# Designs tried in a protein design chat: VHH binders against q08ba6. Part 20

Target 1, 224 residues: q08ba6
Amino acid sequence: ESEYEERRDAEARRVKSGIKQASIFTLEECARIEAKIDEVVAKADKGLYREHTVDRAPLRNKYFFGEGYTYGAQLEKRGPGQERLYSKGEVDDIPDWVHELVIDRLVTHGVIPEGFVNSAVINDYQPGGCIVSHVDPIHIFERPIVSVSFFSDSALCFGCKFLFKPIRVSEPVLHLPVRRGSVTVLSGYAADDITHCIRPQDIKERRAVIILRKTRADAPRLDS
Below, E stands for the ipSAE of ESMFold2; O stands for the ipSAE of OpenDDE; V2 stands for 0.75 times the mean of E and O plus 0.25 times the DockQ between their complexes.

## First folded at step 10 (VHH; framework vhh_gefurulimab)

Design c7c (at its last look DockQ between E and O 0.01; V2 from the best seeds 0.00; counts 0 for: pae E 15.2 > 2, placed apart)
Fold by OpenDDE, look of step 10:
Structure c7c (fold): chain B 224 residues (1-224), chain A 122 residues (1-122)
Amino acid sequence: as target 1 above (224 residues)
Amino acid sequence: EVQLVESGGGLVKPGGSLRLSCAASGFTFSEYAMAWFRQAPGKEREFVSAIWSGGSTTYADSVKGRFTISRDNAKNSLYLQMNSLRAEDTAVYYCAADRFTYEYSLEEYDYWGQGTLVTVSS
């Protein structure tokens, strides 16, 4: 048991080495961005987005901009490594406000280089919502993986297992607090060598995250 | 040609230990997550353990605390140390490789070995 804990601690340190966090956005800026997110939600509810821009699930909605990709039940062939980018044009372009209010700020603060982001995903969670343990597809996205959190404080967990019927999550290797307005940058071990997830118990109120990524030039796409 | 070759299987008594090995070739081993699966007679293949390229590991609840997965990238080898073996651990154990892993969906790896039989019996 002591050995297990030691190993866990060691792994937690490895995970941490691949994580950077920063508080870049003020509360006012958060409020402004959150209002824009609400507009996205409203637009989606009106059916004004392309089909693959919006992915709905219980207690969680995803909005794909710039580049979208298939996962889970959307795959013809399921399993790791099977994710594919949609054909170009299948998802809506990254909104101007995302560039102006979010990406430009990240660039200005040296988080990512200019021109890096070509995919923006908004995950909008209701209380009890979750995202299962995964590694962002390395064959699709370059590193680092950048995310900005909004509406409420939550946590990103690393090294959890999900059980279903009902949803249950094992103890994580690392429980990373993610505050409203905070930027999280995943690279190295944290991005590539361990799974991360959002546990249902960590979403106590509405939370949204904007995930900014760069697709690989050689990322496989679905046939048009 | 990609090959995964398991070895180390055999007959062991309950409470005993066994170490499985998987020799990999034909792909860049260090870039792949590796996993062990097992299939008991009359049952579906089930996940046992996985190890990512950086060494992070996961285990099925049924083997947690008893099994240890490890890898040696220099030898292109995957290992499974199995301690405190039980009758219910009897199965053909398979080595699998994949670069991209979702912990909740591990059934379709890119590459599979032919398996090695582990029999736990008194």
Scores: ipSAE 0.007, ipTM 0.231, lowest interface PAE 10.0, mean pLDDT 89
Fold by ESMFold2, look of step 10:
Structure c7c (fold): chain B 224 residues (1-224), chain A 122 residues (1-122)
Amino acid sequence: as target 1 above (224 residues)
Amino acid sequence: EVQLVESGGGLVKPGGSLRLSCAASGFTFSEYAMAWFRQAPGKEREFVSAIWSGGSTTYADSVKGRFTISRDNAKNSLYLQMNSLRAEDTAVYYCAADRFTYEYSLEEYDYWGQGTLVTVSS
């Protein structure tokens, strides 16, 4: 068992080497942003966004802004490299408040350079919601991958596998706390060489995350 | 060049208070997360408290409610107010800085001070 423990410890260290976290947003700033997220949800409930901006799933809704892409059930063919950007104009532009309240703060704190972000996704989880193990598609997105957490504390799990019927999740190599107002930056091993997920048991209260990315210039796009 | 200089350590009786300071130079202080760590004789260095550039704070369970971290970005200074001191708080206290860090980990901090000794005795 010494060999097993050494391998898990070594992988956890490799994962940590690709993670940076910061608590940039104050409680007051979080409250402002959370109110804006609620406005997005209300606007979506009224059907006021473009078709591909809103993707609904049990206990988790996604809101794509700037750029969106096919994933999971939207893919015609499965496997790495099959994700494609939607055609220009198929998702709504990044709202001004995301620039003013989130992106500009990250730029000012040196997390990302000005002009880096062209894709913003809001994932809104209800209690028990989850996202299966994945790697953000390398052929679509540049690194780093930046996320900011809102509403409640949760955890980002690395190196575990979802099993279904019923939903079960294997023990992760690393269980990374993601607290309300915290910024998480993934690069290197953490972004490219290991999967990550959010487990149902780690969403105990409503939670949202804003994910900020840059699409690659050569990222493939859907035909039409 | 980067420099972190701690001060304010000394000898104090149990139940007493001390205020530690850390003066920073050679980097843009307001953009860095700042932290205090401590190391008692014969023990590994342990996390005490951190304060991020946005003002959020984190404390180790052993000091929560007794210690208060703060920063003054205009003076490039980090502080630790230590109240209700106990014998087990005896250690060398280190100031550390990182632009972005994995919480609760020594390996993730870029810069370290030389430390200031706090002794809680008699």
Scores: ipSAE 0.000, ipTM 0.144, lowest interface PAE 15.2, mean pLDDT 85
ESMFold2 (binder alone), look of step 10: mean pLDDT 85; pTM 0.861

Design c7d (at its last look DockQ between E and O 0.10; V2 from the best seeds 0.00; counts 0 for: pae E 12.6 > 2, placed apart)
Fold by OpenDDE, look of step 10:
Structure c7d (fold): chain B 224 residues (1-224), chain A 122 residues (1-122)
Amino acid sequence: as target 1 above (224 residues)
Amino acid sequence: EVQLVESGGGLVKPGGSLRLSCAASGFTFSEYAMAWFRQAPGKEREFVSAIWSGGSTYYADSVKGRFTISRDNAKNSLYLQMNSLRAEDTAVYYCAADHFTYEYSLEEYDYWGQGTLVTVSS
C-alpha cells in the first residue's frame, strides 16, 4: 500500500510538471465570452452550422471550428492513431470573436505564439456531463493543448478509467481544479503519457471549455 | 440482458435495394451511438456507417450516396437502407452499440449483434 501510494505520488508529480495554469480572463471578460458561446449554441440549434461542426451527446455538445477530426464509430479501426482530420471546409471557420476575445489574449500573455491556433473546439457540458479518459491525438495535434474554462468551476482528472451502467470513474492520479476563467496548458507527460477526463461529479452546473490547438502539418486527413 | 438483433438480410440482385434493421434491448438505446459493420468472406470486418445519439451520421466512402443510416429511439431500432447494391456489398452485416468514447482501453464496441447475411448476386 505504501509502495502504491509512492508510485501514485511520483506519477502525480510527473503530471504536474506538464501542467500550467493561469488566470488571464476577468469576470467581465468571461461574461462576454460566455455570451458568445450562447450565441454559438443558438446558431447550432437553428441548424446554421455545417454538419460536422456540431456534435451532440447526452449532457454534452461539441462545436468544431477551423479543423475537426473523426472519432468513435466513425473510425474503421479503433484505438490510438486512428483519428483523421476532416477534409478542409467540413467544419466552420473559427469565429472572429474567438480570435479577438480568446486567442489574442493568450498570445499577448505569452501562452501561445501568434498563428499557432487553427482549431477551436467548444465543449458545453450540462450538470452531470462528462468526457471519458483520453489523450488528445498526438498524430493530429501539436503541443501544447490549451483550454479555457467558462460558466463554472470544475476539475480535470488524470489517470482514471470510466465504467458505464452507471457511469463510474476510478480514482485519479491527479485531480486538477479548473476555475472559471482559468487557462490550462497541457504538455509533456500530462499531454502525451497519461489520459485526462472530466468526471460527472465534477460538473455541478453548466460548464464550457474552449480547446485551442494546432494541427500537425502532416496530420492525416480524410478524402472529400 | 443486452441484445442486438439484426434482420432484413437476404439475396438481392445487383442494383437492388435492401433495408436492414437492428432491434436493441437491455440498455438505454437513446444514449448510445449506433453503427453498422460488415464482413465479407476472407476479409476483415469493416466500418459501414454510424449514427450518433444526437443524430449525426457518417459513412464509409464505399457506401456514401448509396446507404442511409437512421434510428428510431422510440422503437429502440437502428436501420440501414441500402440502395444500388453491388456484388462487393456481399457480407454479413453487424449492428454495434457504443458510447463512442475516447477510452483507448476499449478494444471493441460495447455491444454487437450476431449479424445478418446480405448476398448481392445476379
Scores: ipSAE 0.014, ipTM 0.247, lowest interface PAE 7.8, mean pLDDT 89
Fold by ESMFold2, look of step 10:
Structure c7d (fold): chain B 224 residues (1-224), chain A 122 residues (1-122)
Amino acid sequence: as target 1 above (224 residues)
Amino acid sequence: EVQLVESGGGLVKPGGSLRLSCAASGFTFSEYAMAWFRQAPGKEREFVSAIWSGGSTYYADSVKGRFTISRDNAKNSLYLQMNSLRAEDTAVYYCAADHFTYEYSLEEYDYWGQGTLVTVSS
């Protein structure tokens, strides 16, 4: 037991070393961005996006812009390293408002360099929604991984694993608060060497996140 | 080729103990969640216990306090220490492995062993 606790504490410190958080967005900026997220949801509900832009799951929808990739049920082969970028043109371009309201603000505040982002994903969670334990695919994306939280406060959990039927989640090594308007930057150990998830109990009300990434030049892509 | 090979099953009296082992090969053991399932004659396969790559454990209510799951990543081995055995524990016990990294499929478990029989009888 004592050895188990010591290992978990040491790992939590390793995880923290790869995390930066910042408060960049004012309440007014959040409200504007949240209204735009609602517009994305409405447009998707009308079927007005390209097929691979929208990925629906129980209590969580994903909206891929700029670049999208196969994962979960879309994979032909299961396992690490099997994700592939969709062919160019199979997801919608990053909306202008994402550049103007989110990406440009991150650049202005020195979070990311100009021109870094070519992939933006919006995850929209209903109460009780979740995302399983994962590592953002190293063979697809450069680091850092940048996210901005909207609508409600939640937590990003590290080192937990999911079991299903029913959904059960292990005790995390680190429970990281992710508050409305906060920016979270993952690199190093936190991005590459430990899984992260959003647990159902940490989504108490509607939450969204915008995830900003750069695809690797050598990222594998589905054949045309 | 992925292989999970269970061993350590046998006949034991009520109140006795057994230790099951599962030898794994063909995948990076330390990255996988490992689990034990069991299937009694005429019943559906049921969850027994799981241990995740980070060492966290989970148990079905029927075995809590009696069974202990553990893993040895250096030996690519999973274990189940079974104490205070009861007739209801009689089943074929299966080792299973699953991997959640890289946002892949939400299927139940990737790989399964062939099973080892545990019989609890006077």
Scores: ipSAE 0.000, ipTM 0.184, lowest interface PAE 12.6, mean pLDDT 85
ESMFold2 (binder alone), look of step 10: mean pLDDT 85; pTM 0.867

Design c7e (at its last look DockQ between E and O 0.09; V2 from the best seeds 0.00; counts 0 for: pae E 11.5 > 2, unsure alone 62.5 < 65, grease 25.8 > 24.2, placed apart)
Fold by OpenDDE, look of step 10:
Order: sequence, then C-alpha cells, then structure tokens
Structure c7e (fold): chain B 224 residues (1-224), chain A 122 residues (1-122)
Amino acid sequence: as target 1 above (224 residues)
Amino acid sequence: EVQLVESGGGLVKPGGSLRLSCAASGFTFSEYAMAWFRQAPGKEREFVSAIWSGDSTTYADSVKGRFTISRDNAKNSLYLQMNSLRAEDTAVYYCAADHFTYEYSLEEYDYWGQGTLVTVSS
C-alpha cells in the first residue's frame, strides 16, 4: 500500500510538471466570452453551421472551428491513432471573436506564440456531463494543448478510467481544479503519457471550455 | 441483458433498395451513438455509417448519397435505408452501439449485433 502510494505520488508529480495554469481573464471578460459562446449555441440550434462543426451528445455539445477531426463512432477503424482531420472547409472558420477575445489574450500573455492556433473547439457541458479519459491525438495536434474554462468551476482528472452503466470513474492520479476564467496548458507527460478526463461529479452546473490547438502539418486527413 | 438484433436483410437486385433495422434492448438507447458496419466475404469489417444521440450522422464515402442512417429513440431502433444498391454492397451488416467517448481502452464498440446478410445480385 505504501509502495502504491509512493508510485502514485511520483506519477502525480510527473503530471504536474507538464501542467501550467494562469488566470488572465477577468470576470467581465469571462462574461463577454460566455455571451459569445451562447451565440454559438444559438446559431448551431438554428442549423447555421456546417455539418461537421456541431457534434451533439448527452449533456455535452462540441463545436469545431478551423479544423475538425473524427473520433468515436465516426471512425472507420477503432483504436489509437485512427483520428483523422476533416478536409479543409468541412468545419466553420474560427470566429473572429475567438481570435480577438481569447487567442490574442493568450498570445499577449505569452501562453502561446502568434499564429499557433488553427483549431478551436468549444465543449459545452451540462450538469453531470463528462468526457472520458483520453489523450489528445498526438498525430493530429502539436503541443501544448491550451484550454480556457468558462461559466463555472470544475476539475480535470488525470489517470483515471471510466466505467459505464452507470458512469463511474476510478481514482485519479491527479485531480486538478479548473476555475472559471482559468487557462490550462498541457505539455510533456500531462499531454502525452497520461489520460485526462472530466468526471460527471465535477460538473455541477453548466461549464464550457475552449480548446485551442495547432494541427500538425503532416496530420492525416479524410479523403473528400 | 444487452441485445442488438438486426433485421431486414435479404436478396435484392442491383439498383434496388433495402431497409435494415436494429432493435436494441438492455441499455439506455438514447445515450448511445449507433453505427452500421459490414463485412463482405474475405474482407475486413468496414464502417458504413454512424448516428449520434443528437442525430448527427456520418457515412463512409462508398455509401454516401445512397444510404441513410436514422434512429427512433422511442422504439429503441436503428435504421439503415439503402438505395441504389450495388454488388459490392453485398455483406453481413452489423449494428453496433457505443458511448460517446474518447476512451482509448475501448478498442471496439460496446455492443454488437449478430448481423444480417444483404446480397445484391442480378
């Protein structure tokens, strides 16, 4: 038991070494961005986006901008490394407000270099929503993985597995609090060597996250 | 007990149409993404189409414009309308269910049906 705990602690330290967090958005700025997210939701509900821009699931909606990719049941072949980018133009462009209100702020604060982000994904969670343990596809996205959280406080868990019927989550190696307006940057071990997830119990009210990433130049694409 | 039961397969001529059904039970159908796969003799199983809980759909290029996937959550049923059938569409068609997940431990869909044979021949 003691050895197990020591190993767990050691791994937790490795995870932490690959995580950076910053609070660079004010409450007012959060409110402004959140209003824009609501506009995205409304526009999606009206069917005004391209087919692959919007992906709906129970208690979670995803909106893909700039670059989108296939996952889950969409995959022709299951397993790691099977994700593919859609052909260019299959998803809507990154909205101007994302550039102006979010990306530019990240660049100004030195979180990411200018011109880095070419993919923006908005995950919108309802209470009890979740995302299962995964690694952002390394063959699709460069590092780091940057995310900004909105609407409510939540947590990102590392190194846990999901069980279903009902949804249950194993004990995580690391439980990382993610506050409203906070920026989380994943690299190294945290991005590549361990899974991360959002547990249902960690979303008690609506939460949205904007994930900013750079696609690899050699990322495989679906044939159009 | 979880069950996926396909039906509607049969013999059809090229250019014909067929509608497959999959009846699901033993799990909360509305919370799952559903998909159709097919396997031709001597070939690997291949993806045909999928529909998410929010009715978002995707299709293999080989069936795009000819096949339509749909679902009825009230009836716990998945459908595949197949039009303009071709000889190369001959296969056993499988219904599959999957959680909307990124779980890498899931090498396969959570549940699979037994399959229904579709034969397209003149």
Scores: ipSAE 0.014, ipTM 0.246, lowest interface PAE 7.9, mean pLDDT 89
Fold by ESMFold2, look of step 10:
Structure c7e (fold): chain B 224 residues (1-224), chain A 122 residues (1-122)
Amino acid sequence: as target 1 above (224 residues)
Amino acid sequence: EVQLVESGGGLVKPGGSLRLSCAASGFTFSEYAMAWFRQAPGKEREFVSAIWSGDSTTYADSVKGRFTISRDNAKNSLYLQMNSLRAEDTAVYYCAADHFTYEYSLEEYDYWGQGTLVTVSS
């Protein structure tokens, strides 16, 4: 019992060592970016994106830009290491506004080096939406993994397991608040050695996140 | 080759008890969350109970207080003790196992057994 609590607390400390957070985006900048996110949603609703740019799920839509990859039900085989990048051209390019309003700001503040990002994904959550426990695929993406939160506050949970039909979530090792306009950077243990998720109870209002990553040079790609 | 093999189903009178077992092989049992589901004739499959790799358990409201899930990691076995059985518990019971995925997995458990029939009848 105290041994279990000591291991859990030690793991939480290891997770924290791989997390950096910064308040970079002003409320005005958030509002500008949020309006652009709404434009993405509207464009997707009109069917104006490439086939693999938009992935719809109950209470959460994903919009892949620059690079996209197979995951979840899209996988031919389940298990770690099975994700594959879609062929080039299967997702739309990263919109100019993402570079101008988000990536360039992160570069200017020293969060990431210039030219690092070639993948941007927008996750748009409705109340009660979630993303199950995962590790951003190590064979696809370099580290760090950078995200910026919009619309509302939420939490990123580490060390949960999800069970489906219905969705049930185990107790997290660490519950990390993610506020509107905040930047969260995952590296080390937090990125590679423990899963993270967003629980349904932590999405109380519409929320979006922009996730900025670089694909590995040797990332496997789906055959044409 | 992953296998989940259920056993212990059968005919039982209302108010009776039954213990289901699920023998697992082909994967690291202690790392997986294990669950029981059931499907009555003409109905959709429904969740019964789950036990995570730790000690946490969860039960559907309809079985709380009557059913107890447990696991034995040394024997790679999952159990469901079913007490105070009712006619509405009649179903094929399935063992399932799940692990985390990159990104997420929705609507499916990783592995499923073939099922064992439980009939509760006077």
Scores: ipSAE 0.000, ipTM 0.259, lowest interface PAE 11.5, mean pLDDT 86
ESMFold2 (binder alone), look of step 10: mean pLDDT 81; pTM 0.830

Design c7f (at its last look DockQ between E and O 0.01; V2 from the best seeds 0.00; counts 0 for: pae O 10.4 > 2, placed apart)
Fold by OpenDDE, look of step 10:
Structure c7f (fold): chain B 224 residues (1-224), chain A 122 residues (1-122)
Amino acid sequence: as target 1 above (224 residues)
Amino acid sequence: EVQLVESGGGLVKPGGSLRLSCAASGFTFSEYAMAWFRQAPGKEREFVSAIWSGGSTTYADSVKGRFTISRDNAKNSLYLQMNSLRAEDTAVYYCAADHFTYEYPLEEYDYWGQGTLVTVSS
């Protein structure tokens, strides 16, 4: 048991070494961005986006901009490396406000280089919502993985296992607090060598995250 | 009650073949990813191979081209065909089950078998 804990602690340190966080956005800036997210939600509800831009699930909606990809139940064949980018034009372009209010801020603060982001995903969670343990597909996305959190404080967990019927989550290797307005950057061990998730118990009120990534030039795509 | 029961282990000469089986019960087998691990004396447990619910597979570099993992959902069974066996393949082989869908075989699986011993010796 002691040995187990020591191993766990060592792994937690490895995870932390691949994580950077920063508080870049003010509350006022958060409020402005959150209002834009609400506009996205409203537009989606009106059916004004392309089919693959919007992915709905209980207590969680995803909005794909720039580049989208298949995952989970969407895959005919499930397993490692099976994720594929949609053909060009299957998802809506990254909104101007995402560039102006979010990406440009990250660039000016030296978080990512100019021209890096070509995929923006908004995950919108209701209380009790979750995302299953996963690694962002390495064959699809370059590193680092950048995310900005909005509406409420939550947590990102690393090294969790999910059980179902009902949803249950094991003890994480690392529980990372993620505050409203905070930027999280994943690289190295945190991005490539361990899974991350959002547990239902960590979403107590509405929370949204904007995930900003770069697709690989050689990323496989579905046939049009 | 969840059970994973390995069988098929034994003594085999280098270059020989062996087929391991794992019988699963107590859970919806078809919804789980399954994996084989092994642990040699004095060494840490290591990943050998995994097969997802959709049938995709992955292998450790040390066994690629020699081992084949497969499953029969109708029989709630996992298999490992081991060919061209080497002395370094000697270990206790464990069957494991998990709900994971990504290619990161962590040792923290939901369920584990008791293991079956494979000895490769001349």
Scores: ipSAE 0.008, ipTM 0.243, lowest interface PAE 10.4, mean pLDDT 89
Fold by ESMFold2, look of step 10:
Structure c7f (fold): chain B 224 residues (1-224), chain A 122 residues (1-122)
Amino acid sequence: as target 1 above (224 residues)
Amino acid sequence: EVQLVESGGGLVKPGGSLRLSCAASGFTFSEYAMAWFRQAPGKEREFVSAIWSGGSTTYADSVKGRFTISRDNAKNSLYLQMNSLRAEDTAVYYCAADHFTYEYPLEEYDYWGQGTLVTVSS
């Protein structure tokens, strides 16, 4: 292969070294969890969550539980890398069903240790929704970053560049399938040293993901 | 003891149909990705279809539109409905199971059955 293809393939191998995936959640468990996600959406539509629990965007809504943080875009004078946790109590607690149906299953299967998770985020995508290239903030979150996919299959893309007007996305270094009911665990190079995104073309049907993380003890926090 | 036992193979004319079954025991079937592979005489074993714990499916191009994979978690069983059979589908068909770990280098499937013979001939 060419020298370019060899470097790209070598980077893909580095990314893969930081990825683990497992098939854990059954069809029936997915259906139960998906119904609970719909209940979250309905509760949010009724205004029954705290202000910073819900972050709405075109074709993608985010629901922060346990801990939430700012992206900087909502804080006009703050740049990239300045993400901060909201003051304690500014987001709703992780719902009991997330513990019972998701977190406890991950602990039982050895994906994470008991007591690891204090942040759960639900991203709910409509067809054509996306999330631009980013790294989960290293100064906020410990590794690994754990996620579970629901509703439909999609892909997590690594190493893309987004251009706007119109939205264009470069060819990824790695196109990682994320299947309904499968668990994805990011660490090492995949979590820290390359960006990841969800491309609009990879969301063909409604898709949701539950992201389970632990905030660092020294993570910076907003003053209330 | 983990076991995967295939059944339902046999002789069928071109254009015909068969349904293969795989009975699983010794592991938590509902949590595993399940797959069918086949090996024709004188050829290497090849992927046919897979179904993951959440129900998503994948098919080899050569069988898309003709074969349907399914699972019944209550019966710990995997199925392959094979329609519009061709002579090229003649092979021993194997059931396989894996937790499907995406780690470099790639992992092999954890468990394999002994196979069931499908012969498509006039």
Scores: ipSAE 0.027, ipTM 0.495, lowest interface PAE 6.6, mean pLDDT 87
ESMFold2 (binder alone), look of step 10: mean pLDDT 86; pTM 0.872

## First folded at step 11 (VHH; framework vhh_gefurulimab)

Design e1 (at its last look DockQ between E and O 0.02; V2 from the best seeds 0.00; counts 0 for: pae O 14.0 > 2, placed apart)
Fold by ESMFold2, look of step 11:
Structure e1 (fold): chain B 224 residues (1-224), chain A 122 residues (1-122)
Amino acid sequence: as target 1 above (224 residues)
Amino acid sequence: EVQLVESGGGLVKPGGSLRLSCAASGFTFSEYAAAWFRQAPGKEREFVSAIWSGGSTTYADSVKGRFTISRDNAKNSLYLQMNSLRAEDTAVYYCAADHFTYQYSLEEYDYWGQGTLVTVSS
């Protein structure tokens, strides 16, 4: 093996050490939650959410609840560490059904402690949709990062480089299956020290994920 | 007491069909991933198929298109429909269930059955 292959194998092991997955949500629970996600999409399409709750992108919409943050080209200053929480009141509260159907189940199963979650994001992908390589902003969010997958199976890829025109994605260090109803918990190296993405080829059908996080007490905010 | 009890094994001719069942008790089966493994004489136990709590399925390449995994959460049961059976499918088939904790080097299925023998011969 080359030194490159040995380093990639070693990095894959480090990534794996920061990942836990659990099979928790049943077929019936998934169906209920998926219906609620469709209600969110419908409400957003009618313009009934607060200003920063809905973030639309080609083949992927994001719905921020509880807390949301600025990122990418919308930042006054750009680059790592520049993400800021939106002002209070600019993002809708976490819907009651998210607490009842998702968060409470995770607490009951010991995935997260009670009271941990104050941010819930729904990413809704159309076929071929993606999210480029990133790290969930360390200055905004505590760890772990918890997610639950819905509608269709997909994969979370670690260590990819995205190329554009056309979009192409390098070989991942780790290709992690994410199954309908499964819970994925990222911490340590997997959350902090390597990027993750969803590749277009891993979204073959409509897919959604609910991402559950806690903002840091010292997370910067756009207060004004 | 957690139990996984397989049934439905037996002798079948090549090209035939057989349906395996696994009855689960002592845990909340509907929340678990469930799987079939098999072990032929002189070989290591190998993965056959899995079904997750949300309903998604996975198959080993050697059985894809011939075997179908399913579950009935109301009956706490797991099934494996085996069609177009071949001599190389002869093995003891094991039912397994896991709450699926992911740490590659340390993961094992939580619960295992005792196995049911499937023999494919003329």
Scores: ipSAE 0.093, ipTM 0.583, lowest interface PAE 5.4, mean pLDDT 87
Fold by OpenDDE, look of step 11:
Structure e1 (fold): chain B 224 residues (1-224), chain A 122 residues (1-122)
Amino acid sequence: as target 1 above (224 residues)
Amino acid sequence: EVQLVESGGGLVKPGGSLRLSCAASGFTFSEYAAAWFRQAPGKEREFVSAIWSGGSTTYADSVKGRFTISRDNAKNSLYLQMNSLRAEDTAVYYCAADHFTYQYSLEEYDYWGQGTLVTVSS
């Protein structure tokens, strides 16, 4: 038991070494961005986006901009490592407001270099929503993985196992608080060597996250 | 001063209809999400419906198909059209505004009205 805890603590330290967080956005700035997210939702509800821009699931909607990828029905073989980018043009371009209100701020604060981001994904969660343990596809995305959280405080968990029917989540190696307006940067062990997830119990309110990433030049694409 | 003022409550028979209004002042309403909550006697306040600043809407399961939330930004107003009313819809209805946390949690909305009573009785 003690040995297990020690190993867990050691791994938690490794995870932490690959995590950077910053409070860059004011509440006012968050509100402005959140309003823009609402506009995206509204536009999507009207069917005004390209087909692959919008991905709907229970208690979670995803909006893909710039570059989108799939792990679903379009693949002959599913699972980690099988993710593919859509063909160019299959998702909508990154909105100007994402550049102006989010990416430029990250660049200005030295979080990412200029021109780094070519994929912006908005995950919009309802209360009780979740995302299962995963690693952002390493064959698709460069590191680091940058995300900005909005609407409410939540937490990112590392090293959880998911069981279903009912949804159950094991004790995480690391429970990382993610506050509204906070930027989280994942690299190294945190990005590559351990899974991360959002547990249902950690989304008590609506939460949205904008994930900013760079696709690899050699990332595989679906055949159109 | 920020204010939300509900109106339109009253007594109605089962199966009847009622339209609630909420007038907002003192802040830029169009930038906010808005929601309706209700509190029945002896019960906790519960979520009824919300409308995002962008216009998307959501409803509690208990009111889906019967209630319709809408807004008029030009009038800084929120509305709740209630059709096919039931006895269990009896409650004080509250208007709330926030840059929107899809929250069933009462404490996190920035602004609240004083409420308007809706009584559904034969």
Scores: ipSAE 0.000, ipTM 0.231, lowest interface PAE 14.0, mean pLDDT 90
ESMFold2 (binder alone), look of step 11: mean pLDDT 81; pTM 0.830

